# VHH binders against q9y6x5, part 36

Target 1, 379 residues: q9y6x5
Amino acid sequence: LPPKLLLVSFDGFRADYLKNYEFPHLQNFIKEGVLVEHVKNVFITKTFPNHYSIVTGLYEESHGIVANSMYDAVTKKHFSDSNDKDPFWWNEAVPIWVTNQLQENRSSAAAMWPGTDVPIHDTISSYFMNYNSSVSFEERLNNITMWLNNSNPPVTFATLYWEEPDASGHKYGPEDKENMSRVLKKIDDLIGDLVQRLKMLGLWENLNVIITSDHGMTQCSQDRLINLDSCIDHSYYTLIDLSPVAAILPKINRTEVYNKLKNCSPHMNVYLKEDIPNRFYYQHNDRIQPIILVADEGWTIVLNESSQKLGDHGYDNSLPSMHPFLAAHGPAFHKGYKHSTINIVDIYPMMCHILGLKPHPNNGTFGHTKCLLVDQWCI
Key: E = the ipSAE of ESMFold2; O = the ipSAE of OpenDDE; V2 = 0.75 times the mean of E and O plus 0.25 times the DockQ between their complexes.

## First folded at step 14 (VHH; framework vhh_surovatamig_d1)

Design q3 (at its last look DockQ between E and O 0.85; V2 from the best seeds 0.73)
Fold by ESMFold2, look of step 14:
Structure q3 (fold): chain B 379 residues (1-379), chain A 122 residues (1-122)
Amino acid sequence: as target 1 above (379 residues)
Amino acid sequence: EVQLVESGGGLVQPGGSLRLSCAASGFTFDDYAMSWVRQAPGKGLEWVADIWQDGSEKYYVDSVKGRFTISRDNAKKSLYLQMNSLRAEDTAVYYCAKESYNIKTGFSFDHRGQGTLVTVSS
C-alpha cells in the first residue's frame, strides 16, 4: 500500500521546552523515532506564514502568506478574519495536500491546518474541518483517524493542528515554570492520547507521523514596550501589522515616514523594503510593505497602550527562542536518532519523498533531512 | 454588549483579606476563560490570575501564588478573587477581563470592566 503521513502541529512549541520540562509521552515517541532539536523557521515567525512554509517548502516572499495580517497593493485587498479563506491569498503556491490528492487513488485529510479549508487552485483538502478553536483535540483526532481508516480513495496525507502551547505561552510567558509545566503536561498527555489512539486502531506501525510546530515563544514585559504613537502621527501611514514586526504603508512621502521612525527606539530596526536583510528572504512580494519595523527579542510595539501578553513570537528567525522542534516516527524514519537543526522549508521535500510525490520548485534541501530516513545513506 | 462589573475593593491592612467579585453579562460566560488583571499607580496593566471555562484550571502570576484564589460560578455568571495575606505591593485597581484567542493575533483581553480599587496600607 502507498506510504501514509500524518503531520501534526502544536502551535508555539519552543524547541527548548523539551530540555526544560517533562514530556514522558513525547520522549517515548522520540526514543522510537527521530528528533530534530531546532527547526530554523522563516521570517516573520508567525503562525500562518510558517504553517504554509512547512507544506510548500517556500519562503514567505515566494508563497505569498507574508504575515498574519496583510495588504496586497496590486488588488487593494486586506487579509482579515472575513477574507482569509479567499484563494487569492493562497494561490501563489501549491501545498502538499493538493499535489497529494490530485494523484490517482489518493485523498488528503485535514483537521484545521491553516489553508486546508481553502480551495487553493480550485482544490480543497478531500476531507477537512473548517477552523473552529472550540473543537477539542479529541474530536480533531477522531475525525483524522476515521478518515485515515475508512476513506476511499485512501487518505495518504493528513494534517492535525492544535493551538497550544501558543495560547498559554502568550498568556503566562514561556519562563513561568509552574504555569507552563502544567500546560505542557496537558500537551504531553494529548501526544500520549494520539499515540495510543493510533495503536488501538492499527495505524501506528504503518503510518509515518511528524510532530512539529511553527515557532517558539519569547518572554515579554511591560518594561519592554515601544510606543509607536510617541514617534509618528497615525495620519502619516496605514498600519498593516503591528508587533513584533510592524508593516507600515506610508500615506505621505516614504522617506519622511522612514525618518520619523528610524530613531524611535534603540530596540527596533527600521527597514526600507529594499534594505531588509537578504538572510530574511523577505523582500520580493507586493504584500511586503514599503517599511517594516523589527523589534528586538522580547520587545513589543504598541499604539500608546499597555500589552497583556507575557510571551510573543514573530521576531528574527535567527533567534533560538523562535525555533520549534521536529519529531517523527514511522516506517520511513530511523529509531533513536537525533539531529541538531534543519530549515523549516526542508520539511516539504522530505514529505514529498516519503509520499512518492514530485516536489514543486521550492527552497528546501532534501539533503538536510536524509539522515532522518531509513532509505537514505547519511554519511 | 459585553459588560463586566467589579466590586469588593477597599482599604485593608497588610496581612488582611478581601474578596473581589465580577458580574458578567452580554456573552455566554461559560464559553470563555476569565482573568483578573491589575494596575498599580503609575504602572502598566499586569495579569494576576485566570480560570478556564469550567473552572478546572487556575493559573496565577508568581507574586500572588499561594495567597490569591480565583473562582467562578457559571450559573451566576460571576468571577471571584479571594485575596489573602495582602501586601502593600498588591495596591492596585483590579479589573475583571474576558480572554480571547485568535489564531492570527494570539491571546488578548478583549473586554474589561471599570475596575475596583484595592488599597493595602497601614
Scores: ipSAE 0.575, ipTM 0.841, lowest interface PAE 2.0, mean pLDDT 93
Fold by OpenDDE, look of step 14:
Order: structure tokens, then sequence, then C-alpha cells
Structure q3 (fold): chain B 379 residues (1-379), chain A 122 residues (1-122)
């Protein structure tokens, strides 16, 4: 039988939640599998970009989903809620579910993972759910597990997405221990439900399961705001994306816009596109705007309106608060093994290996995950 | 059109009680979590409490825990905030707010009412 893999994402699950809160179900999952304590995600540390990096193994500049909001100057297209299903935005890369879907006697399934409801390279998963935040985890789980169990050709790769603890992290802030404890308990219970469902269906022993996240969450405050209106007139630029990484499209001379912004706040770095630090791998794409503003951790870029969010993400991907975790279980993985760190792009070649797929060119390093896999030599 | 109309505010002495109400219309009320938020004079908007769409979960800001109780009646499309043991620092305009989550923009209040003034003073 072909190997099967379920990739699960709990949005905004900061890595150190595992150290600061109790997760009986997840810990049991880890005990019987593997844990990567910290996953260095890609810059910017936002939902769509990082989810696409997981399934492509590419930096954002390479796969083309460079933000949750984008603008293409050539086509004049916007990436927004009404336009995010245009294959134009996704076709700069080939996600793993497409690769898998194109194999003989295999199919892919998806429950609301970003991009899975879009025909990418004229291919869409055989089974998928359109994104709808109102759909329960249970319904998503039931569909995914049904597809994994009863499909022909068999579903060999599936994705499952859930919006928590991101939503609550935004609302309460990650430092609200009491409220976040309750939220995270619910997440652990969902993991319990997942495991139970798999066991009930007889999938547990043969299915490889990865539980991960796209980013963490940092504490924000009304006392840490950067008001762009104090630095530059709104008529001088178009805002493509706002916080904590603002994408600026100048309406006047770029240099003039830059000069107005460069000293706007000591808690914000301003970069011309060509001066974006190499470590971000966030330069070589036309969808990256001429100027980007990067707020310091915990600072929020605002216009005349104040943010109500007590937590946010999207900051420097070197910040621990932005890092998610990865746990995995199944025949491909060791039992009771813990690893310190991998890069988020390393997940793709690992998944390809597990599924027996030839990976597309990617930025991941398979060597970083060898110690997680039973069929690999770990030195 | 989404409408949220708060009521129940007024002047109360420290230690007193008030019950705020919010009448919702223009959307499927029981599909959305709801919040109370408040804005004190000279301060920013502060989240106070929220309640899940089915009323199964309630969350509070620390400063009001044990004193305030959020509730809802989905049949009446109404949100409530019982405020007991009121303090001077609770003085604010209180707003009923509809919660929203967008996978790209995260959590937000996409609508709120005109507010009702709560003044706690001796």
Amino acid sequence: as target 1 above (379 residues)
Amino acid sequence: EVQLVESGGGLVQPGGSLRLSCAASGFTFDDYAMSWVRQAPGKGLEWVADIWQDGSEKYYVDSVKGRFTISRDNAKKSLYLQMNSLRAEDTAVYYCAKESYNIKTGFSFDHRGQGTLVTVSS
C-alpha cells in the first residue's frame, strides 16, 4: 500500500506553548512519535505564505505568496478575499498535494489548507473543502478521515487546517495565561479527537500524521504603536499590507517616500526592496513592493485607527515568538525522539520522501529531518 | 445591514450594579461570537468579555473577572453584560461588538454599536 500522510496545522501555535502549558493528548502523540521543538518559519511570518512554504519547501520570494495581501504591478491584480482563488497567485510553485494528485493510483484531500481550493497548474485535490471558518473541526476531521479511508484512488496525502490558537492569540494576547490556557486545552482536546478518530477507523498505525503550525504569536499593546500618518501623507503611497510588515507602493518618487519613512520610528526598520536583508529571502519577487516596513517585535503599524489586537504575528522569522513546532507520528517516524530545530521549508522534502514523491526544486534540506525518520541514518 | 444597539448604561455608585443589553439585527446572530468592549475617557478601546456563538464559553478581561457576567439569548438576538461591584475604573462607553475571524487578517470586531455610557461615581 502506498504510504499515507496527513498534515495538520493549528494556526498560530507558538512553539513555547508546549513548555508553558499542559497538552496531555499532544504529549501522548509526541511520546509515540517525534517532536521538533522549534520550527523556523519564513519571512514574513504570516498564514498564507508560511502554509505555502510548508507544502512547497520554498521561501516566499520563490513560491510567490509573499503576504496575505498582495499586489502585482504588471497585471494590476490584488490578492484579497475576493481574488485569492486566482491561480495566478499560486502558479509560481507546485504544492505537494498537486504533485501527489498527479501520481497514478493516488489522490489528495484537503480541509481548508490555504490554496487547496484553487486549481494550481490546472490541478486541484480530488477532495477538498472550500474555506469556511464556520465549519467545525469535527466536520473537517470527519471529511478528511472519510476520504483517507474510503477514496478510490486512495487519498495518500491530506491536509487539515484549524484557525486556533491564532484567533484567540490575536484576541487575548499570548501572555494572557488564564485565557490562553483554556484555549490551548481545547486545542489539545481536538488533538485527542483526531487521534481517537484515526484509531476508530483503523488508520492510526498506518497513517503518518504531522501536526504543526505556520507561526507563533507575540504580545502587542496599545502603547506600542507606529502611526504612519505621522510620518507621511497617505496620498504619497498605496498601502498593500499593513502590520507588522507594511508593503508600500509609492505614488511619488520612491526615494522621497523612503526618506519620509526611514526615521518614522525607532521601532521600525525601513527597507528599499533591494536592501531587504538577505536572511529574509524576501527580495526576488515582483510581488514584493518597492518599500517594506518591518516593525519590531510587539509593535504595531497603524494608520489613524488603533489596533484592537493584543497579539500579532508576521515579524522577523528569527524571533522565537514567531516559531511554531512540529510533531509527527506514524510508520515513517521514530518513537520518543525530540529534535531541537528545523526550518519550515525542510518539511517539504521530508514529506516527499515519506510519500515517495520526487520533490520539485526547493529550499529545504532533507538532511535536517533524517533523524526523525526510521529509514534514515542519523548522525 | 448589521445593527447593534446597546442599552442599560447610566450613573451608578461604586459597588453598584448595571445590566447592559445589546439588540442585534441584520446578521445570523447565533453564528458569531460576541464581545463587550469599552472605552474609558482618554483611553483606547479595551476588550471586556466575549461569549461563543452557542454560549458555551465565556472569557473575561482580568479586571472584571468575578464581577461581570456575559450572556446571550440567541432567540432574542440579544447580548447582555451583568456588571456587579462596579468601580470607578469601569467608567466607560460600553460597546456591543460582533467578532469576526479572517484567515488573512486574523481576529477583528467587524461591527459595534453606538455604545452606552456607564459612569461609576460617588
Scores: ipSAE 0.810, ipTM 0.916, lowest interface PAE 0.6, mean pLDDT 96
ESMFold2 (binder alone), look of step 14: mean pLDDT 81; pTM 0.809

Design q4 (at its last look DockQ between E and O 0.86; V2 from the best seeds 0.64)
Fold by OpenDDE, look of step 14:
Structure q4 (fold): chain B 379 residues (1-379), chain A 122 residues (1-122)
Amino acid sequence: as target 1 above (379 residues)
Amino acid sequence: EVQLVESGGGLVQPGGSLRLSCAASGFTFDDYAMSWVRQAPGKGLEWVADIWQDGSEKYYVDSVKGRFTISRDNAKKSLYLQMNSLRAEDTAVYYCAKESYNIRTGFSFDHRGQGTLVTVSS
């Protein structure tokens, strides 16, 4: 039988939640599998970009999903709610579900993973759910597991996405111990439901399952705001993305816009596109705007309207608060093994290996995940 | 059109009680979590409490825990906030807010009412 892999994402699950809260179900999952304690994600540390990096093994500049909000100057297209499904935005890379889908006697399934409801390179998963935040985890889980169990050709790769604890992290802030404890308990219960469902269907022993996340969450405050309106007139630029990494499209001379912004706040770095630090791998794409503003951790870039968010993400990907975790279980993985760190782009070549797929060119390093896999030598 | 109409505000003495109500229309009420937010004079908006779409979960800001109770009646498309043991610092305009989560934009209050003034003063 071909190997099977389920990739699960709990949005905004900060890595250190595992250290600070109790997760009985997830801990059991880990005990019988593997844990990567910290996953260094890609810059910017936002939902769409990082989810696409997981399934492509590419930095954002390479796969072309460079933010949750984007603008292409050539086509004048916007990446927005009404345009999220335009293959134009996704076709700069080939996600793993497409690769898998194109194989003989295999199919892919998806429950609301970013990009999975879009025909990418004229290919869409055989089974997918259109994104709808109102759909319960249970319904998503039921569909995914049904497809994994009963499909022909068999579903060999599936994705499952859930919006928590990101939504709550935004709302309550990650430092709200009481409220976040309740939220995280619910997440653990969902993991319990997942495991139970798999066991009930007889999938548990043969299915490889990865539980991960796209980013963490940092505490924000009304006391840590950067008001752009105090630095530059709104008529001088178009805002493509706002916080914590603002994408600026100048309406006047770029240098003039830059000069107005460069000293706007000591808690914000201002970069011309060509001066973006190399470590971000966030330069070589036309969808990256001429100027980007990067707020310090916990600072929020605002216009005249104040943000009500007590938590946010999208900051420097070197910050621990932005890092998710990865846990995995199944025949491909060791039992009871813990690993310190990997890069988020390393997940792709690992998944390709597990599925027996030839990976597309990617930025991941298979060597970083060898110790997680039973068929590899761990040095 | 989404409409949220708050009521129940007024002047109350410290230690007193008020019950706020919000009448919702123009959307599927039971599909969305709802919040109360407030704005005190000279301050920004502050989240106060929320309740899940099915009423199964309730969350509160620390300052109102044990004093305020959020509830909803989905059949009536109504949101409530029972405020007990009111303090001077609770003085604010209280708004009913519709919660929204967008995978692209994240969490937001996409609609709120006109507000109802709560004044706690001796």
Scores: ipSAE 0.534, ipTM 0.830, lowest interface PAE 1.1, mean pLDDT 95
Fold by ESMFold2, look of step 14:
Structure q4 (fold): chain B 379 residues (1-379), chain A 122 residues (1-122)
Amino acid sequence: as target 1 above (379 residues)
Amino acid sequence: EVQLVESGGGLVQPGGSLRLSCAASGFTFDDYAMSWVRQAPGKGLEWVADIWQDGSEKYYVDSVKGRFTISRDNAKKSLYLQMNSLRAEDTAVYYCAKESYNIRTGFSFDHRGQGTLVTVSS
């Protein structure tokens, strides 16, 4: 009887793919629900920060997952494949699945959404899959639907994560129309399978479903490289993250490192931490390094090596190429409504409303999403 | 330990053909998509083609579409590249590469072989 919500992410699904490619299944989903054409994500436009922003409603500086590669100067810890499940990294915020499952008669389920296999504030998702990219979409969907149908206390909030089109966008590049058309058709077929499964199990009419993404994808090129080794000796700094936003920890005087980098390329902005533009909301966390380098769209920062990626993300969050979309269907949502844009942090208070949860302090604005919801006064 | 061993390179004239092979060991071959990448003299690595785990999906860089065909034999743990209508600009060391996806860092090639040289000249 409690309201239920399934949150689905297809990683790296650029908003304008909806206009530039055919999605019969997703377009039918949208026709019977709502669409937000562009979601303005958080800077840095990377996978872990943006997935955590969706479920916390917080900018990266506030939730502490400030990049996919991080260093915490106070504890001297590195965020890496070997310790990315340490709750230390995640405990600066409370994600919605934790709040949800601490309510009476509620549990949460997860098929590989970032952070759901971590005991955040000593609370791990009630049902979850450890991350493994080899597990098929069908298996992830089978687990999620089984948990939605058969759990006591009932699963009221569930997440499902899929790696495409991010993986193919990196490999083939978003401008390869032939290759990306075939990849995106396969993703649309998975959306069709999702909807069909929910209908066959009797869930479709009473489950709220959000399909969204964390970021887009920009075309890269071997003729758009910024070679840091041409500008500064490697002995002057520690590299915490490389591209397209480099995180630089100086080993010598910070101003000297800044001066060596500031004229390195006209296609890269160099910021001292205190000079990072306020619009990024990316300054007030100890995990943000003293100097960051922000490459222009489509440029890659390298260390005397070529890049094998033909597409990338992580750029300025004002770039349309970095923006995902959001589509939703279910009893909480209008049918056939299209909205131009929201901020990615707005998704959290909307989800809290749908689930009847009191949101933690956050950066989202419920008013930005209320026109999507049938129970709200829209103005 | 992952091992990738390329073979089949050589000298060919423009318009000619070669077939490259890659023997794989040290991992569950049919769990991973596989790529061919190449490096022309004095240039960076270039992705050429890939084939997904079950062999049903094959993708190519524009410059080789219609000329190259990738294939795999999961029973033999082998990857192949049939190269037809070769051009001078196809001259490169060709590497067999194991694809990997990391949710944190995205797509990458986590292993490659020693390579096999293809030279296209008259």
Scores: ipSAE 0.606, ipTM 0.859, lowest interface PAE 1.9, mean pLDDT 93
ESMFold2 (binder alone), look of step 14: mean pLDDT 82; pTM 0.817

Design q5 (at its last look DockQ between E and O 0.85; V2 from the best seeds 0.00; counts 0 for: pae E 2.2 > 2)
Fold by ESMFold2, look of step 14:
Structure q5 (fold): chain B 379 residues (1-379), chain A 122 residues (1-122)
Amino acid sequence: as target 1 above (379 residues)
Amino acid sequence: EVQLVESGGGLVQPGGSLRLSCAASGFTFDDYAMSWVRQAPGKGLEWVADIWQDGSEKYYVDSVKGRFTISRDNAKKSLYLQMNSLRAEDTAVYYCAKESYNILTGFSYDHRGQGTLVTVSS
């Protein structure tokens, strides 16, 4: 029986939601499996970079998806809604579904994980859904389970992506307990539906399931705005990305642009590319712009007087508010084990081990996840 | 083209009530969650309430909970906001907005109307 793995992401699921809200279904999933309480994600703590880091084991500078909005100075290409499926952006790394499909008698399936509808190294997931946010969780789950049960060659690696609680976290803010409680209850019900569907189809006992997320969410406020228009004329730069990490391409002398920005706000750090802190691992890629602005937690960089977001992410990856969790269940995992923290890049070599795949060179450390696995010594 | 037309604003005394309406056209109305957002004088845009596609889920900002009720009629392609127990702080231009979630940029509004003015003053 070949090993199988389902990787599920609930976008923007802040780790401490588990302590602050009720999750009877997820709690039962954890009790029968393992929990990692905090996953330290990669800087920038945004959706596309972190989803790609999970499946490649690489920091953003190494896999090339350095933000949700990018400019490549060598090719003059912009990463945007109309150009996010160009393999050019994705080809600096090899994601796990590509490696999996290279193995004899194996397929991969995907319900909307970032990149799975792109032919990366001329290889697209064997079964996939084109991204469409209007498709229900139930339909995504129906397709994934159908593919896991009925494909030849068999699907051994599958992914499922869901937009919540990220969407609601942006709208209502993570501190709105009434609204977030209702949102998180619906997400827990979806987890219950997932488990019940896997049990009903006979998949539950032999399928390894990881439930995780890409980042957390922090509370924002109209009282915590950084107005770039107050500090620098638009004509001096091209804005590649805005908040909470702005990517600035100077149109005039770089030092002049830096000097206009460096004292703009005490709640924003301004870095020349060469001065970006080493702990970010965010320097060695041409898609990283000459100047970045990093807002303090809960501060929003704007070009106008307001922002409609009550919650946001993208901040310093050392912040606990930016960290998701990881839970897992299946024959590869212990029952009832809790682990404090791993790095998000550690998930890739663990998944490769579970699937019997040789990992590509990566930044993860397999030893960090050994205690989750039944076939490993953990002393 | 997407078109959202708000109506029902006006001058009202504190403690009074108003019902705002929004007529939608140019898109499949029942495929989208809808919001009311407002802009008070000298302030930025602020989210007030939203309602999911089939009307089953309604969410409110804390300052209006228990006073405002959002609703929709998918057959009439209309969005409503019943505003009770109005306060001076509710004075704003109210906009009907079509919600968008972009996996690259997150939550935003992809279209809003021209707005309807609500003034709460004695």
Scores: ipSAE 0.527, ipTM 0.826, lowest interface PAE 2.2, mean pLDDT 92
Fold by OpenDDE, look of step 14:
Structure q5 (fold): chain B 379 residues (1-379), chain A 122 residues (1-122)
Amino acid sequence: as target 1 above (379 residues)
Amino acid sequence: EVQLVESGGGLVQPGGSLRLSCAASGFTFDDYAMSWVRQAPGKGLEWVADIWQDGSEKYYVDSVKGRFTISRDNAKKSLYLQMNSLRAEDTAVYYCAKESYNILTGFSYDHRGQGTLVTVSS
C-alpha cells in the first residue's frame, strides 16, 4: 500500500507554547513520535505565504505568495480576502498535493488548507472543502478521515487546517496566560480528538501525521504604534499590505517616498526592494512592492486608525516568537525523538520522501530531517 | 444591514452596578462570537469581554474578571454586560462588537455599535 500522510496546521501556534503550557494529548503524540522544537518559517511570517512554503519547499519569492495581500503591477490584479481564488497567484509553484494528485492510484484531500480550493496548474485535490471559518474542526476532521479511509483511488496525502490559536492570539495577545491557557487546552483536546478518530478508524498505525503551524505570535500594544500618516501623505503611495510588514507602491518618485519613510520610526526598517536583506529571501518576485516597511517585534504599523489586535505576526522570521513547531507520528518517524530546529521549507522534501514523490526544485534540505525518519541514517 | 445598538450606560458611583445591553440585527446572531470593547477618554479601544456564539465560553480582560459578566440571548439577538463593583477606571464608552475571523486578515471586529457611555464617578 502506498504510504499516507496527513498534514495538520494549527494556525499561529508559537513553538514555546509547548514549554509554557500543558498539552497532554500533544505530548502523548510526541512521545510516540518526533518533535522539532522550533521551525524557522519564511519571511514574511504570514499565513498564506508560510502554508504555501510548507507544501512547496520554497521561499516566498519563489512560490509567489509573498503576502496575504498582494498586487501585480503588470496585470493590475489584487490578491486579498475577497480575491484569493485566481490560479494566477498560485501557479508560480507546484504544491505537494498537486504532485501527489497526478500520481497513478493516488489522490489528495484537503480541509481548508490555503490554496487547496484553487485549481493549481489545472489540478485540484479530488476531495476538498471550500474555506469556511464557521465549519467545526470535527466536521473537517470527519471529512478528512473519511476520505483517507474510503476513497478510490486512495487518498495518500491530506491536509487539515484550523484557525486557532491564531484568532485568540490576535484577540488576547500571547502574553495573556490565563486566556491563552484555556485556548490552548482546547487545541490539545482537538489533537486528542484527532488521535482518537484515527485510532477508531484503524488509521493510527499506518498513517503518517504531521502536526505543525505556520507562525507564532508576538504581543502588541497600543503603546507601540507606528503611524505612517505622520510621515507621508496618503496621496503619495498605495498601500498593498500594512502590518507588520507594509508593502508600499509609490505614486510619486520612489526615492521621494523612501526618503519620507526612512526615518519615520526608530522601530521600523525601510527597504527599497533591491536592499531587502538577503536572509529574508524576499526580493526576487515582481509581486514584492518597490518599498517595504518592517516593524520591530511587537510594533504595529497603522494609519489614522488604531489597531485592536493584542497579538500579531508577520515579523522577522528570525524572531523566536514567530516560530512554530513540528510534531509527527507514524511508520516513517522515530519514536521519542526530539530535534532542535529545522527550516519550514525542509518539510517539503521530507514529505516527498515519505510519500515516494519526486520533489520539484525547492529550497529545503532533506538532510535536516533525516534524524526524524526511521529509514535514514542520522549522524 | 448589520446593526448593533448599545444601551444601559449612565452615571454611577464607585462600587455601583450597571447592565449594558446590545440589540443586534441584520445578521445571523447565533453564528458569531460577540465582544464588548470600551474606549476611555484619551485612550485606545480596549477589549473587555467576549462570548462564543453558543454562549458556552466566556473570556474577560484581567481588570474586569470577577466583576463583569458577559451573556447573550440568541433568541432575542441580544448581548449583555453585567458590570458590578464599578471603578473610576471603568469609565468609557462601551461598544458591542461583532467578531470576525478571516484567514488572510486575522481577527477583527467587523461591526461595532454607536456605544453607550459609562461614567463612574463619586
Scores: ipSAE 0.832, ipTM 0.930, lowest interface PAE 0.6, mean pLDDT 96
ESMFold2 (binder alone), look of step 14: mean pLDDT 82; pTM 0.816

